# Designs tried in a protein design chat: miniprotein binders against q96jn8r1131to1294. Part 92

Target 1, 164 residues: q96jn8r1131to1294
Amino acid sequence: TLEFLENHGKNILLSNGNRTATRVASYNQGIVVINQPLVPQLLVQVRIDFLNRQWTSSLVLGVITCAPERLNFPASACALKRAAWLLRGRGVFHNGLKICEKFGPNLDTCPEGTILGLRLDSSGGLHLHVNGVDQGVAVPDVPQPCHALVDLYGQCEQVTIVNP
Below, E stands for the ipSAE of ESMFold2; O stands for the ipSAE of OpenDDE; V2 stands for 0.75 times the mean of E and O plus 0.25 times the DockQ between their complexes.

## First folded at step 9 (miniprotein)

Design W1 (at its last look DockQ between E and O 0.04; V2 from the best seeds 0.00; counts 0 for: pae O 7.7 > 1.5, placed apart)
Fold by ESMFold2, look of step 9:
Structure W1 (fold): chain B 164 residues (1-164), chain A 83 residues (1-83)
Amino acid sequence: as target 1 above (164 residues)
Amino acid sequence: SKEEDLFKEAEEFAKLALELLEKGDYEYAAEYYLLAAEDALEAGNPELAFEYARKAIELAKKSGNEELLEEAEELLEKIKEEL
């Protein structure tokens, strides 16, 4: 069963059998990782449960290719300078730097209830799903193994892993 | 060299900060200026690091994020030690 890994950002409280992550303080320190790597048949989905409109930006979604169990996470995913491919706003970022100006919808405007999914295709391409709809290939050839990551940043205070 | 790579990375972070500033995302703009400042300092350019950290402070103030402001002010003090 997919769960959030016990190694996570310091402002995260896990609940619901480690399937729900809540950021309980501040605007950052909210990185969580799914407890098994992505493989082509695995669709990892999270639902946005709660947004706090005090903040201007929202969650980041993506993958890391280093082993997450003992990784020392930075305060914000934008500081992951190695082994990271991230979706933020409309952009795609590799190791903190933008590699695509616009891909898919603007994550900063996704409302509560939105279900966001990540999967690999047979070529190692990373796909984003939004409410069940494949948005296409965000990153064409992600090294494996890779691990799905969510940064409960800014507006995003709670997400829950949901089945496809 | 490591210094040349860090300097180039600092410039890319500053470019991202400007893009975010244009969109009114002051918190992320400040965070990217802090990343740029850290890289500039590590690259041996404390004057550039100082300018990036000052921009981060201004944007953190505009965002109203006091924790981010404290982080930016702490970095500025560290940079001053190398000026």
Scores: ipSAE 0.215, ipTM 0.624, lowest interface PAE 4.3, mean pLDDT 89
Fold by OpenDDE base, look of step 9:
Structure W1 (fold): chain B 164 residues (1-164), chain A 83 residues (1-83)
Amino acid sequence: as target 1 above (164 residues)
Amino acid sequence: SKEEDLFKEAEEFAKLALELLEKGDYEYAAEYYLLAAEDALEAGNPELAFEYARKAIELAKKSGNEELLEEAEELLEKIKEEL
């Protein structure tokens, strides 16, 4: 069963069998990691449950290749400088550096109810899914094992893991 | 400021590294000292970066992770250029 790990950002409360993450304070400190590593053809999906529009920006989605149980998460995914591939807005980032300017939809403008998915293909390519639609390869070769990461940042205050 | 934030982050990474070291997790401790060194360097404190990088090297050796050791040594050389 896919769940968020107990090791998470300081402002996160887990519920619903650790399948729902809620940021209960401020706009940051909201990183969560899914327990099972991504394996080829496994689609991991989260639904945006609640957006608080008093803040700017929104969730960051990506993967990490280090052991998530041992991490001391920074205040935001933007501060991850090792073993991190992230989708923010329309950009793709590796260890804090933008490696792609425009990819897929703008995550900052995804409405509540949007289902975002990550999937590795057989070649190690990381795919983004939006509402079940494959948006293509965001990162062509991701080291394995890796874990899906969600940063409940800015507007995004709640997400839930959903099954395909 | 950006530099202040980087400095604070460096210290946090160093603290985490120390905790991991106490647990005997040399590899991850080295990784966090490496991160601390990078932040300190970017924050404009090469002296502090040097100390963290040295610790990263030491612990990388203990861990047996050659790739991590190489990375730490390369960073050390870069730091030396700014001392």
Scores: ipSAE 0.014, ipTM 0.258, lowest interface PAE 7.7, mean pLDDT 91
ESMFold2 (binder alone), look of step 9: mean pLDDT 91; pTM 0.917

Design W10 (at its last look DockQ between E and O 0.41; V2 from the best seeds 0.00; counts 0 for: pae O 2.1 > 1.5)
Fold by OpenDDE base, look of step 9:
Structure W10 (fold): chain B 164 residues (1-164), chain A 83 residues (1-83)
Amino acid sequence: as target 1 above (164 residues)
Amino acid sequence: SKEEDLFKEAEEFAKYALELLEKGDYLYAAEYYLLAAEDALEAGNPELAFEYARKAIELAKKSGNEELLEEAEELLEKIKEEL
């Protein structure tokens, strides 16, 4: 069963059998990691449950290749300086630095109810899915094992893991 | 060396912060300047760190984020101790 790990950002409260993450304070400290590593052809999906328009920006989605149980999470995903491939807005980032300018839809403007998915293909390419539609390869040759990561940042205050 | 790598990383973060600023994203711009300041400080360049921290403070104010502003100001005070 896919769940968020107990090791998470300081402002996160887990519920629903650890399948729902809620940021209960401020705009940051909202990083969560899914327990099972991504394997080829496994689609991991989260749904945006609630957005708080008080803040700007929104969730960050991606993967880490370090052991998530031992990770001391920074306040935001942009501060992950190693073993991190992230999607923010329309950009793709590696260890905090932008490696792709425009990819897929703008995550900052995804409304509540949007289902975002990550999937590795047989070649190690990381795919983004939006509402079940494959947006293509965001990152080629992602090291394995890797874990899906969600940063409940800015507007994004709650997400839930959903099954395909 | 580690210091050289940190310095280069700081410059990259600052560069991206500037790009974000040009797009009007004050919040992330401030955060990346903060990251740049931290790296510069760890790299042994408090003067550069000071510059980046000041920019972070300025942009934090523009973003209206008091928590980020406080963090940036605390870093600035730490940097001042090493000047």
Scores: ipSAE 0.237, ipTM 0.637, lowest interface PAE 2.1, mean pLDDT 93
Fold by ESMFold2, look of step 9:
Structure W10 (fold): chain B 164 residues (1-164), chain A 83 residues (1-83)
Amino acid sequence: as target 1 above (164 residues)
Amino acid sequence: SKEEDLFKEAEEFAKYALELLEKGDYLYAAEYYLLAAEDALEAGNPELAFEYARKAIELAKKSGNEELLEEAEELLEKIKEEL
């Protein structure tokens, strides 16, 4: 069963059998990690449940390749400078540095109800899904094992893991 | 070299900070200036690190976030030890 790990950012409250994450304070400290590594054909999906438009930027999605219990929780995912591939806005970032300017939709403008998904293909390519539609390969060869990560940053105050 | 890579990385983070500032995201911009400052310091350029950390402090103040301001001020004090 897909759940958010109990190790998470300090402003996160888990509920709904650890399938819902809510940021209950401030604008950051909202990193959550999915409890199972991605494997080919496993689609991890989260729904954006609640946005607070007082903030400018929104959630970050991605993967990490270090063990979940070894994850040091920086305040924000932008500070993950090792073993991390992240989608922010329309950009793709590897270890903090932008490697692609435009991929998929702008995450900062996704409305409540948007369902965002991550999966690996058989070649280790990381795919983004938006409302069930594959956006293609964001990162061509992610090392395995890796875990899906969400940073409930800024606007994004709640997400829920949903079934494909 | 390691120092050259860190210096280039610091410049990229400062560039990201400016882009976010253009959008009015003072919190994110301050966070990226802190990343730039940390890299500049590790690259052996404490003068540049000082400039980035002061920018982060100014933006943290403008954002009203006290925890971020405290983090930025702590880094600035650490940088001063290297000047």
Scores: ipSAE 0.773, ipTM 0.892, lowest interface PAE 1.0, mean pLDDT 92
ESMFold2 (binder alone), look of step 9: mean pLDDT 91; pTM 0.919

Design W11 (at its last look DockQ between E and O 0.69; V2 from the best seeds 0.00; counts 0 for: pae O 2.0 > 1.5)
Fold by ESMFold2, look of step 9:
Structure W11 (fold): chain B 164 residues (1-164), chain A 83 residues (1-83)
Amino acid sequence: as target 1 above (164 residues)
Amino acid sequence: SKEEDLFKEAEEYAKLALELLEKGDYLYAAEYYLLAAEDALEAGNPELAFEYARKAIELAKKSGNEELLEEAEELLEKIKEEL
């Protein structure tokens, strides 16, 4: 089923059959990628398991549109300058640059237990789900194939893939 | 041109760095200044790259993160070679 890829940030430890990712050092180098591309019928969900509120910013959630096996991960997802569509805070970013100021909830304030989901609609629109509730289209036309990505940044120290 | 695009991108990263600095996120602000510095250097503007890298160093020091500080200081040394 859905797992985090073994190719991940250097501060990540995978456990629970590669369905749980933990950042075990520092504040970054925590990028993980889901092992299957998004398709319209697939809702990829992760639960925030542990936050350390001493950090200011929290996880980044989004997609990459290149093959994840060949991606050399930067320290932080903000440095993904190609093939990336990311949600950070309330903003939407394409290839590192902000394209929307406010979409959905502020990821920096989501509490432990929050379940964040990503799916594509039939037109290639990227939807964010929060605790089962569709927040609408974050990005209207994402190239396919794409893979879901989580950067366990700052506050976010552990996430687990959960089923819908 | 590629250089013009890189310069504009560097300015956008610097703007993002200021936004994060206003929130007190020294780590993120430093990371964005490093991205700005890298783009400015690639755009052929080592003086601007130097200023962005100095800002990144200052913020990395405020954050207390040694790995980030080392990265920022390495970039500054590289930029000095182009001055």
Scores: ipSAE 0.816, ipTM 0.907, lowest interface PAE 0.9, mean pLDDT 93
Fold by OpenDDE base, look of step 9:
Structure W11 (fold): chain B 164 residues (1-164), chain A 83 residues (1-83)
Amino acid sequence: as target 1 above (164 residues)
Amino acid sequence: SKEEDLFKEAEEYAKLALELLEKGDYLYAAEYYLLAAEDALEAGNPELAFEYARKAIELAKKSGNEELLEEAEELLEKIKEEL
């Protein structure tokens, strides 16, 4: 069963069998990691449950290749400087640096109810799915094992892991 | 060297901050300037760190985030000790 790990950002409260993450304070400290590593053809999906419009920006979605159980999470995903491939807005980031300017839809403008998915293909390419539609390869060759990461940042205050 | 790498990283964060600022995203821009300031300070360039921290403070005020503002101001005080 896919769940968020107990090791998470300080402002996160887990519920619903650890399948729902809620940021209960401020705008940051909202990083969560899914327990099972990504394997080829496994689609991991989260739904945006609630947005708070008083903040700017929104969730960050991606993967980490370090052991998540012992990771000391920074206040925001942008401060992950190693073993991290992240999608923010329309950009793709590696270890804090932008490696792609425009990819897929703008995550900052995704409304509540949007379902975002990550999937590795047989070649190690990381795919983004939006509402069940494959948006293509965001990262062509991701080291394995890796874990899906969500940063509940800014507007994004709650997400839930959903089955395909 | 480590210092050179930190300096380059600081510049990259500043670039990202500027891009976000152009889009009106003051909160994230402030975050990146804060990161840039930290890197610049660790790289041994307190003057540059000071500039980035000031920008972070300015944008934190615009965003209305008191927590971020406090963090940026604390960093600024640390930087001043190195000037």
Scores: ipSAE 0.287, ipTM 0.679, lowest interface PAE 2.0, mean pLDDT 93
ESMFold2 (binder alone), look of step 9: mean pLDDT 91; pTM 0.920

Design W12 (at its last look DockQ between E and O 0.59; V2 from the best seeds 0.00; counts 0 for: pae O 3.3 > 1.5)
Fold by ESMFold2, look of step 9:
Structure W12 (fold): chain B 164 residues (1-164), chain A 83 residues (1-83)
Amino acid sequence: as target 1 above (164 residues)
Amino acid sequence: SKEEDLFKEAEEWAKLALELLEKGDYLYAAEYYLLAAEDALEAGNPELAFEYARKAIELAKKSGNEELLEEAEELLEKIKEEL
């Protein structure tokens, strides 16, 4: 079953059989990674459970292609300079640098209850799903293996892994 | 070439910081300016690193986040040693 890895940001508390991640302090140190690599046809989904609107930006969603079990995560996903493809706001970022100005919805405005999904297509393209609706290819050819990553940043204080 | 690449990365971090500052996200903007300062310092440009670190300090103060401010001030002191 899909779970968040025990190796995670310092401000994360895992619960609900490691399917729920809560950021319990500050605004960052909230990186979590899904325990199984993405494979074609696997849809990894998380639900936004709790937002705190005192912050301006919200969660980051994406993939990392290095082995996550023993990584020392930075405070924020923006500092992942290697092996990372991330969605923040409306932008797509590779290794911290913007490669697309606008893709899908603005993650900073997604309300509580939004279900965000990631999957690879047969060509290695990374797809974002929002509430079950495929938003298309965010990144055309992600190296495998890769793991889904969520940074519970700013507004986003809790997410839960849900079944597709 | 490594120094040239670091300088270009620092400029990109600073552009991202400016975008976030314009949206009022002082915390994220400060984090990006810290990344820019670190790259500028590693590129052998402590004057530029100082400029970026000062901007990070200003934004961390505006954010009210004490941990980020301490981080930014620590980096500034490190940069001063190489000026």
Scores: ipSAE 0.584, ipTM 0.827, lowest interface PAE 1.9, mean pLDDT 91
Fold by OpenDDE base, look of step 9:
Structure W12 (fold): chain B 164 residues (1-164), chain A 83 residues (1-83)
Amino acid sequence: as target 1 above (164 residues)
Amino acid sequence: SKEEDLFKEAEEWAKLALELLEKGDYLYAAEYYLLAAEDALEAGNPELAFEYARKAIELAKKSGNEELLEEAEELLEKIKEEL
């Protein structure tokens, strides 16, 4: 089953069989990684459960290609400088640097209840899904194995892994 | 060299921070300037680090994030010791 790893950001508490992540303090230190690596055609989805409007920005979604069990997580995903492909706002980032200006919907404005998904296609392209709708390839030729990463940042205080 | 790489990273963080600022995202902009300041300091350029840290402080205030503000102010004090 899909679960969040025990190795996570300092402000995260896991519940619901490690399928729910809650950031219980501050605006950062909220990185979580899903246990199973992404394989072609596997759709991994998380639902935004709660947003705190006191903060700006929102969750970051992406993948890492390093071993997640041994990773020392920075305070935020934007500080990942290696082995990271991330979606933030409408941008796509690689190792902290923007590689695409506009892709898909603005993650910073997704309301509670939004279901966000990641899927690798047969060619290694990373797809974003929003409420079950494929938004297209965000990153081509993602190295494998890779793990889905969620940064509960800013407004985003809780997410839950949901099955398709 | 390591210092040259750090300097380039600092500039890249600052560039991204500016882009975020233009979009009104003060929180991320402040955080990126903080990263820029840290890299610049490690690169041996305290003057540049000082500039980035000041920007981080300013934007942290605008974002209302007290924790980030505290972190940026602490970094600024460290930078001042190396000026």
Scores: ipSAE 0.025, ipTM 0.448, lowest interface PAE 3.3, mean pLDDT 92
ESMFold2 (binder alone), look of step 9: mean pLDDT 91; pTM 0.908

Design W13 (at its last look DockQ between E and O 0.67; V2 from the best seeds 0.00; counts 0 for: pae O 3.7 > 1.5)
Fold by ESMFold2, look of step 9:
Order: C-alpha cells, then sequence, then structure tokens
Structure W13 (fold): chain B 164 residues (1-164), chain A 83 residues (1-83)
C-alpha cells in the first residue's frame, strides 16, 4: 500500500497509517515522498485536506529520480537542484529552474478537497490528474525509478493519500 | 564552465525571486534570493552574492519570519569572509 516515507521534512507529522501528512509548524520544511516508485499502472493520488489562505503560495507536486530513503531534504522543494521535476503554481520546474510557464491548473488556487494525481505513461511521460481528469503530459521523459513528492508549502497544511 | 553555469543559475533564481516579490510572496522571494546568493558565491562572485543576500535579508524582515532572517544573516556573514 502507498504510504509517505518516514524520511520527510522536519515540520511534518505523519498519521493515519502514514497516509496523512500534516505540516505542524511554520510555512516550509514540509517535503514528503511516497514510499513506492511510479510505474505505468500506478496512479498516486493525494487529497488536499486543509489549507490556510493566510499564505500566498501553496503546495508543490512532482517527482524525484534519486533514492529518497536517506536523502537530506532542503527546507523547500524549490531548492532541489538535482533529480527533481516539480509543478509549482502554473509552472513546471527541473532542478529548480522553470522549463514551462503554464501547465494544468494553478496549484496555488486549488481548494480543499482537490485530488491531485501523478502517473507515468509508457514513454516515461509524467501526467497530472486533477479530480480524476488527466491534464496531459507535464514532463515528457522522466528517468525511472522516480518517486512522487509533495511539499506542503505555505497554504497547504495537510494532505492524505487516497486510492483511485 | 561550472562557474559560468552557477552564475547563469544565480541569475535565474534572482528572476524567480522578482516574480514572487511582484506577487507579494516575501517568503518565497527571500528563499530564491538566498539560492541566488549561494550560487553567486560558489561561482566566485562574492560581490554579487553580497547584493543577493542583502535583498534576502530585506525580504525576510518584511516577511516577519525569524528563522529565515537568521539563515539569510548567516549567509551574509559567510559571504563577507570572501569579499
Amino acid sequence: as target 1 above (164 residues)
Amino acid sequence: SKEEDLFKEAEEFAKLALELLEKGDYLYAAEYYLMAAEDALEAGNPELAFEYARKAIELAKKSGNEELLEEAEELLEKIKEEL
């Protein structure tokens, strides 16, 4: 079963059988990683449980292509300068640098209850799903193995892994 | 070269910092200026690193976040050793 790894940002508390991640302090230090790599038949989904609109920006969603179990995470996913493909706001980022100005919805405006999904297609393309609807290919050729990552940044204070 | 790549990366982080500052996100803007400062320092340009770190300090103060401000001030002191 899918769970968040015990190796996570220092402001994260895991609960609900490690299927729920809560940021319990500050605005960052909220990186979590799913315990199994993506494969074409696997759709990893998280539900946004709790937002605090006091903050301007919200969660980051994406993948890392290095082994996550012993990785020393930075305070924020934006500082992942290696092996990272991330969605932030409306942009797509590779190793911290923007490679696409607009893909899918603006993550900074997704409401509570939104279910965000990640999967690989047979060509290694990374797909975003929003409330079950495929948004298309965000990144055309992600190296495998890769793991889904969520940064509970700013507005986003809790997410839960849900089944498709 | 590695130094040229780091300098270009620092400029890109500074551009991202400005984008976030225009949205009023002082926390993110400060984080991006810190990343720019670190890259500029590693690229061998401590004067540019100093300017980026000073901007990060200013924005961390506006954000009201003490931990971010302390991080930015520590980086500035490190940069001063190479001026």
Scores: ipSAE 0.806, ipTM 0.904, lowest interface PAE 0.9, mean pLDDT 93
Fold by OpenDDE base, look of step 9:
Structure W13 (fold): chain B 164 residues (1-164), chain A 83 residues (1-83)
Amino acid sequence: as target 1 above (164 residues)
Amino acid sequence: SKEEDLFKEAEEFAKLALELLEKGDYLYAAEYYLMAAEDALEAGNPELAFEYARKAIELAKKSGNEELLEEAEELLEKIKEEL
């Protein structure tokens, strides 16, 4: 069963059998990691449950290749300096630096109810899914094992893991 | 060297911050300027760190984020000690 790990950002409260993450304070400190590593053909999906429009920006979605159980999470995903491939807005980032200008839809403008998914293909390509639609390869070759990461940042205050 | 890498990272963060600013994303822009300031300071360039921290403060104010503003102001005071 897919769940968020107990090791998470300081402002996160887990519920619903650790399938729901809620940021209960401020705008940051909202990183969560899914327990099972991504393997080829496994689609991991989260639904945006609540947006707080008093903030700018929104959730960050991606993967990390370090051990998540022992990771000391920074206040935001953009501060991860190693082993991180992230999707923010329309950009793709590696260890905090932009490696792609435009990819897929703008995550900052995804409304509540949007279902975002990550999937590795057989070649190690990381795919983004939006409401069940494959948006293509965001990162062509991701080291394995890797874990899906969600940063409940800015507007995004709650997400829930959903089955495909 | 480590300092050179930190300096380059600082510049990249500043570029990203500027891009976000142009799109009106004050909150995340401020975050990137804050990180740029931290890297610049660690790289041994307090003058550059000062500039980035000032921008972080400005944008934090525009975002209305008091927590980020406080963090940026604290960093600025630390930077001033190195000038």
Scores: ipSAE 0.022, ipTM 0.414, lowest interface PAE 3.7, mean pLDDT 92
ESMFold2 (binder alone), look of step 9: mean pLDDT 91; pTM 0.918

Design W14 (at its last look DockQ between E and O 0.66; V2 from the best seeds 0.00; counts 0 for: pae O 4.1 > 1.5)
Fold by ESMFold2, look of step 9:
Structure W14 (fold): chain B 164 residues (1-164), chain A 83 residues (1-83)
Amino acid sequence: as target 1 above (164 residues)
Amino acid sequence: SKEEDLFKEAELFAKLALELLEKGDYLYAAEYYLLAAEDALEAGNPELAFEYARKAIELAKKSGNEELLEEAEELLEKIKEEL
């Protein structure tokens, strides 16, 4: 079963059989990783459970291609300068630098209840799903193995892994 | 060279910091200036790193986040050792 990995940001509390992650302090230190690598046709989905609109930016969603079990996570996903492909706001970022200005919806405006999904296609393309709707290829050729990552940043204080 | 690549990367992080500052996101802007400062220092340009770290301190103060301010001030002190 899909769970958040026990190695996570220091402001995260895991609950609900490690399927729910809550940021319990501050605005960052909220990186979590799914415990299994993405494989073609596996759809990893998380639901936004709780947002605090006092902050400007919200969660980051994406993948890392390095082994997550012993990784020392930075305070925020923006500081992942290696092996990282991230969706933030409307942008796509590789190793911290923007490679696409606009893809899919603005993650900073997704409301509570939104279900966000990540999936690899057969060519290694990374797809974003929003409420069950495929938004297309965010990243055309992601190295494998890769692991799905969520940074409970700013507005986003809780997410739960849900089944497709 | 590696130094030229790091310098260009620092400039890109500083550009991201400015974009987020325009949106009023002082937390992210400060974090991006810290990334720019770290790259500038690694590139062997501690004077530029100092300027980026000072900007990060200013924005961390505006954000009201004490932990981020402490991080930014610690980086500035490390940069001063290279000046």
Scores: ipSAE 0.839, ipTM 0.917, lowest interface PAE 0.7, mean pLDDT 93
Fold by OpenDDE base, look of step 9:
Structure W14 (fold): chain B 164 residues (1-164), chain A 83 residues (1-83)
Amino acid sequence: as target 1 above (164 residues)
Amino acid sequence: SKEEDLFKEAELFAKLALELLEKGDYLYAAEYYLLAAEDALEAGNPELAFEYARKAIELAKKSGNEELLEEAEELLEKIKEEL
């Protein structure tokens, strides 16, 4: 089953069989990684459970290609300098640098209850799903193996892994 | 060289910060300026680091994030030692 790894940001508490991540302090230190690597035809989805409007920005979603069990997570996803492909707002980022200006919906404005998904296609393209709708390829030719990463940042204080 | 790469990265982070600032995202903008300052300092350019750190402080204040503000101020003090 899909779960968040025990290696996570210091402000995260896991619950619900490690399927729910809650950031219990501050605005950052909220990175979590899903245990199973992405493979073609596997759709990994998380639901935004709670938003705290006192902060700006929201969750970051993406993949990491280094070993997640040993990774020393930075305070935020934007500080990842290697092996990271991330979706933030409407932008796509690689190792902290923006590589695409506009893609899909604005993640910073997704309301509670929104279900966000990641899926690799047979060509290694990383797809974003929003409420079950394929938004297209966010990143072509992502290295494998890779793991889905969620940064509970800013407004986003809780997410839960959900089945398709 | 490593220093050259760090310098370029710092500039890129600063550009991203500016873009975010234009959109009113003070929190992430401050974060990127902080990263820019760290890279600039490591690249051996404390003057540039100082500039970015000050921007990070300013935006941290606007965001109301005390933790980020404290981090930026601590970095600024570290930078001052290298000036």
Scores: ipSAE 0.027, ipTM 0.419, lowest interface PAE 4.1, mean pLDDT 91
ESMFold2 (binder alone), look of step 9: mean pLDDT 91; pTM 0.919

Design W15 (at its last look DockQ between E and O 0.83; V2 from the best seeds 0.00; counts 0 for: pae O 4.8 > 1.5)
Fold by OpenDDE base, look of step 9:
Structure W15 (fold): chain B 164 residues (1-164), chain A 83 residues (1-83)
Amino acid sequence: as target 1 above (164 residues)
Amino acid sequence: SKEEDLFKEAEEFAKLALELLEKGDYLYAAEYYLLAAEDALEAGNPELAFEYARKAIELAKKSGDEELLEEAEELLEKIKEEL
């Protein structure tokens, strides 16, 4: 069963058998990691449950290749400087640096109810899914094992892991 | 070298911060300038670090985040010791 790990940002409260993450304070300190590593053909999906529009920006979605159980999470995903591939807005980032300017829809403007998915293909390509639609390869070759990461940042205050 | 890599990273973070600022995202821009300042300081360039830290402070104030502001101000004081 897919769940968020107990090791998470300090502003996160887990519920629903650790399948729902809620940021209960401020705009940051909201990083969560899914327990099972991504393997080829496994689609991991989260739904945006609630947005607080008093803040700017929204959730960051991606993967990390370090051991998540022992990771000391920074306040935000942009501060991850190793073993991180992230999607923010329309950009793709590696260890905090932008490697792609425009990819897929703008995550900052995704409304509540949007279902975002990550999937590795047989070649190690990381795919983004939006409401069940494959948006293509965001990162062509991701080291394995890797874990899906969600940063409940800015507007995004709650997400839930959902089944495909 | 490590210092050269840190310097380049600082510049990249600053570029990202500026881009975000142009879009009105003061919060994330402040965080990137803070990262840029930290890298510049570690790279041995306190003058550049000072500039980035000041920008981080300015944008943190605009965002209204007191915690980020405090962090940026503490970094600025640390940088001043190296000037």
Scores: ipSAE 0.027, ipTM 0.331, lowest interface PAE 4.8, mean pLDDT 91
Fold by ESMFold2, look of step 9:
Structure W15 (fold): chain B 164 residues (1-164), chain A 83 residues (1-83)
Amino acid sequence: as target 1 above (164 residues)
Amino acid sequence: SKEEDLFKEAEEFAKLALELLEKGDYLYAAEYYLLAAEDALEAGNPELAFEYARKAIELAKKSGDEELLEEAEELLEKIKEEL
């Protein structure tokens, strides 16, 4: 069963059998990681449950390729300077630096109810899904094992893991 | 060299900070300026690190986030020791 790891950002409260993550304070310190590595054919999906539009930017999605159970998370995913591939807004980032200006939709404008998915293809390419629709390869050839990560940043105050 | 790479990385973080500032995201811009400041300091350029940290402080004040402001001010004080 897919769940968020107990090792998470300090402003996160887990509920619903660790399938729901809520940021309960501030705008950051909301990093969560899925408890199973991505493998080909596994689609990890989260639904945006609650947004607070007082903030400007929203959640970040991505993967880390280091073991997450004991990792000391930074306050925000933008500070993950090793072993990280992230989607923020419309950009793709590797180890904190932008490598693609535009990929998929703007995550900062996704409404409540949007279902966002991550999966690896057979070549190790990382795919973003939006409401069941494959957006294509965001990151070619991600090293395995890797773990799906969500940063409940800014607008995004709650997400829930949902089944495909 | 490691210093040359850190200096270039600091400049890239500063560019990201400016992009977020143009979008009006003062919190994210401040966080990116702190990353730039940290890299500039590690690269042996405390004067540039000071400039980036000061920008982060200004933006943290505009955002009203006390924890971010404290982080930025602590980094600035650390940088001053190497000026």
Scores: ipSAE 0.849, ipTM 0.923, lowest interface PAE 0.7, mean pLDDT 93
ESMFold2 (binder alone), look of step 9: mean pLDDT 91; pTM 0.916

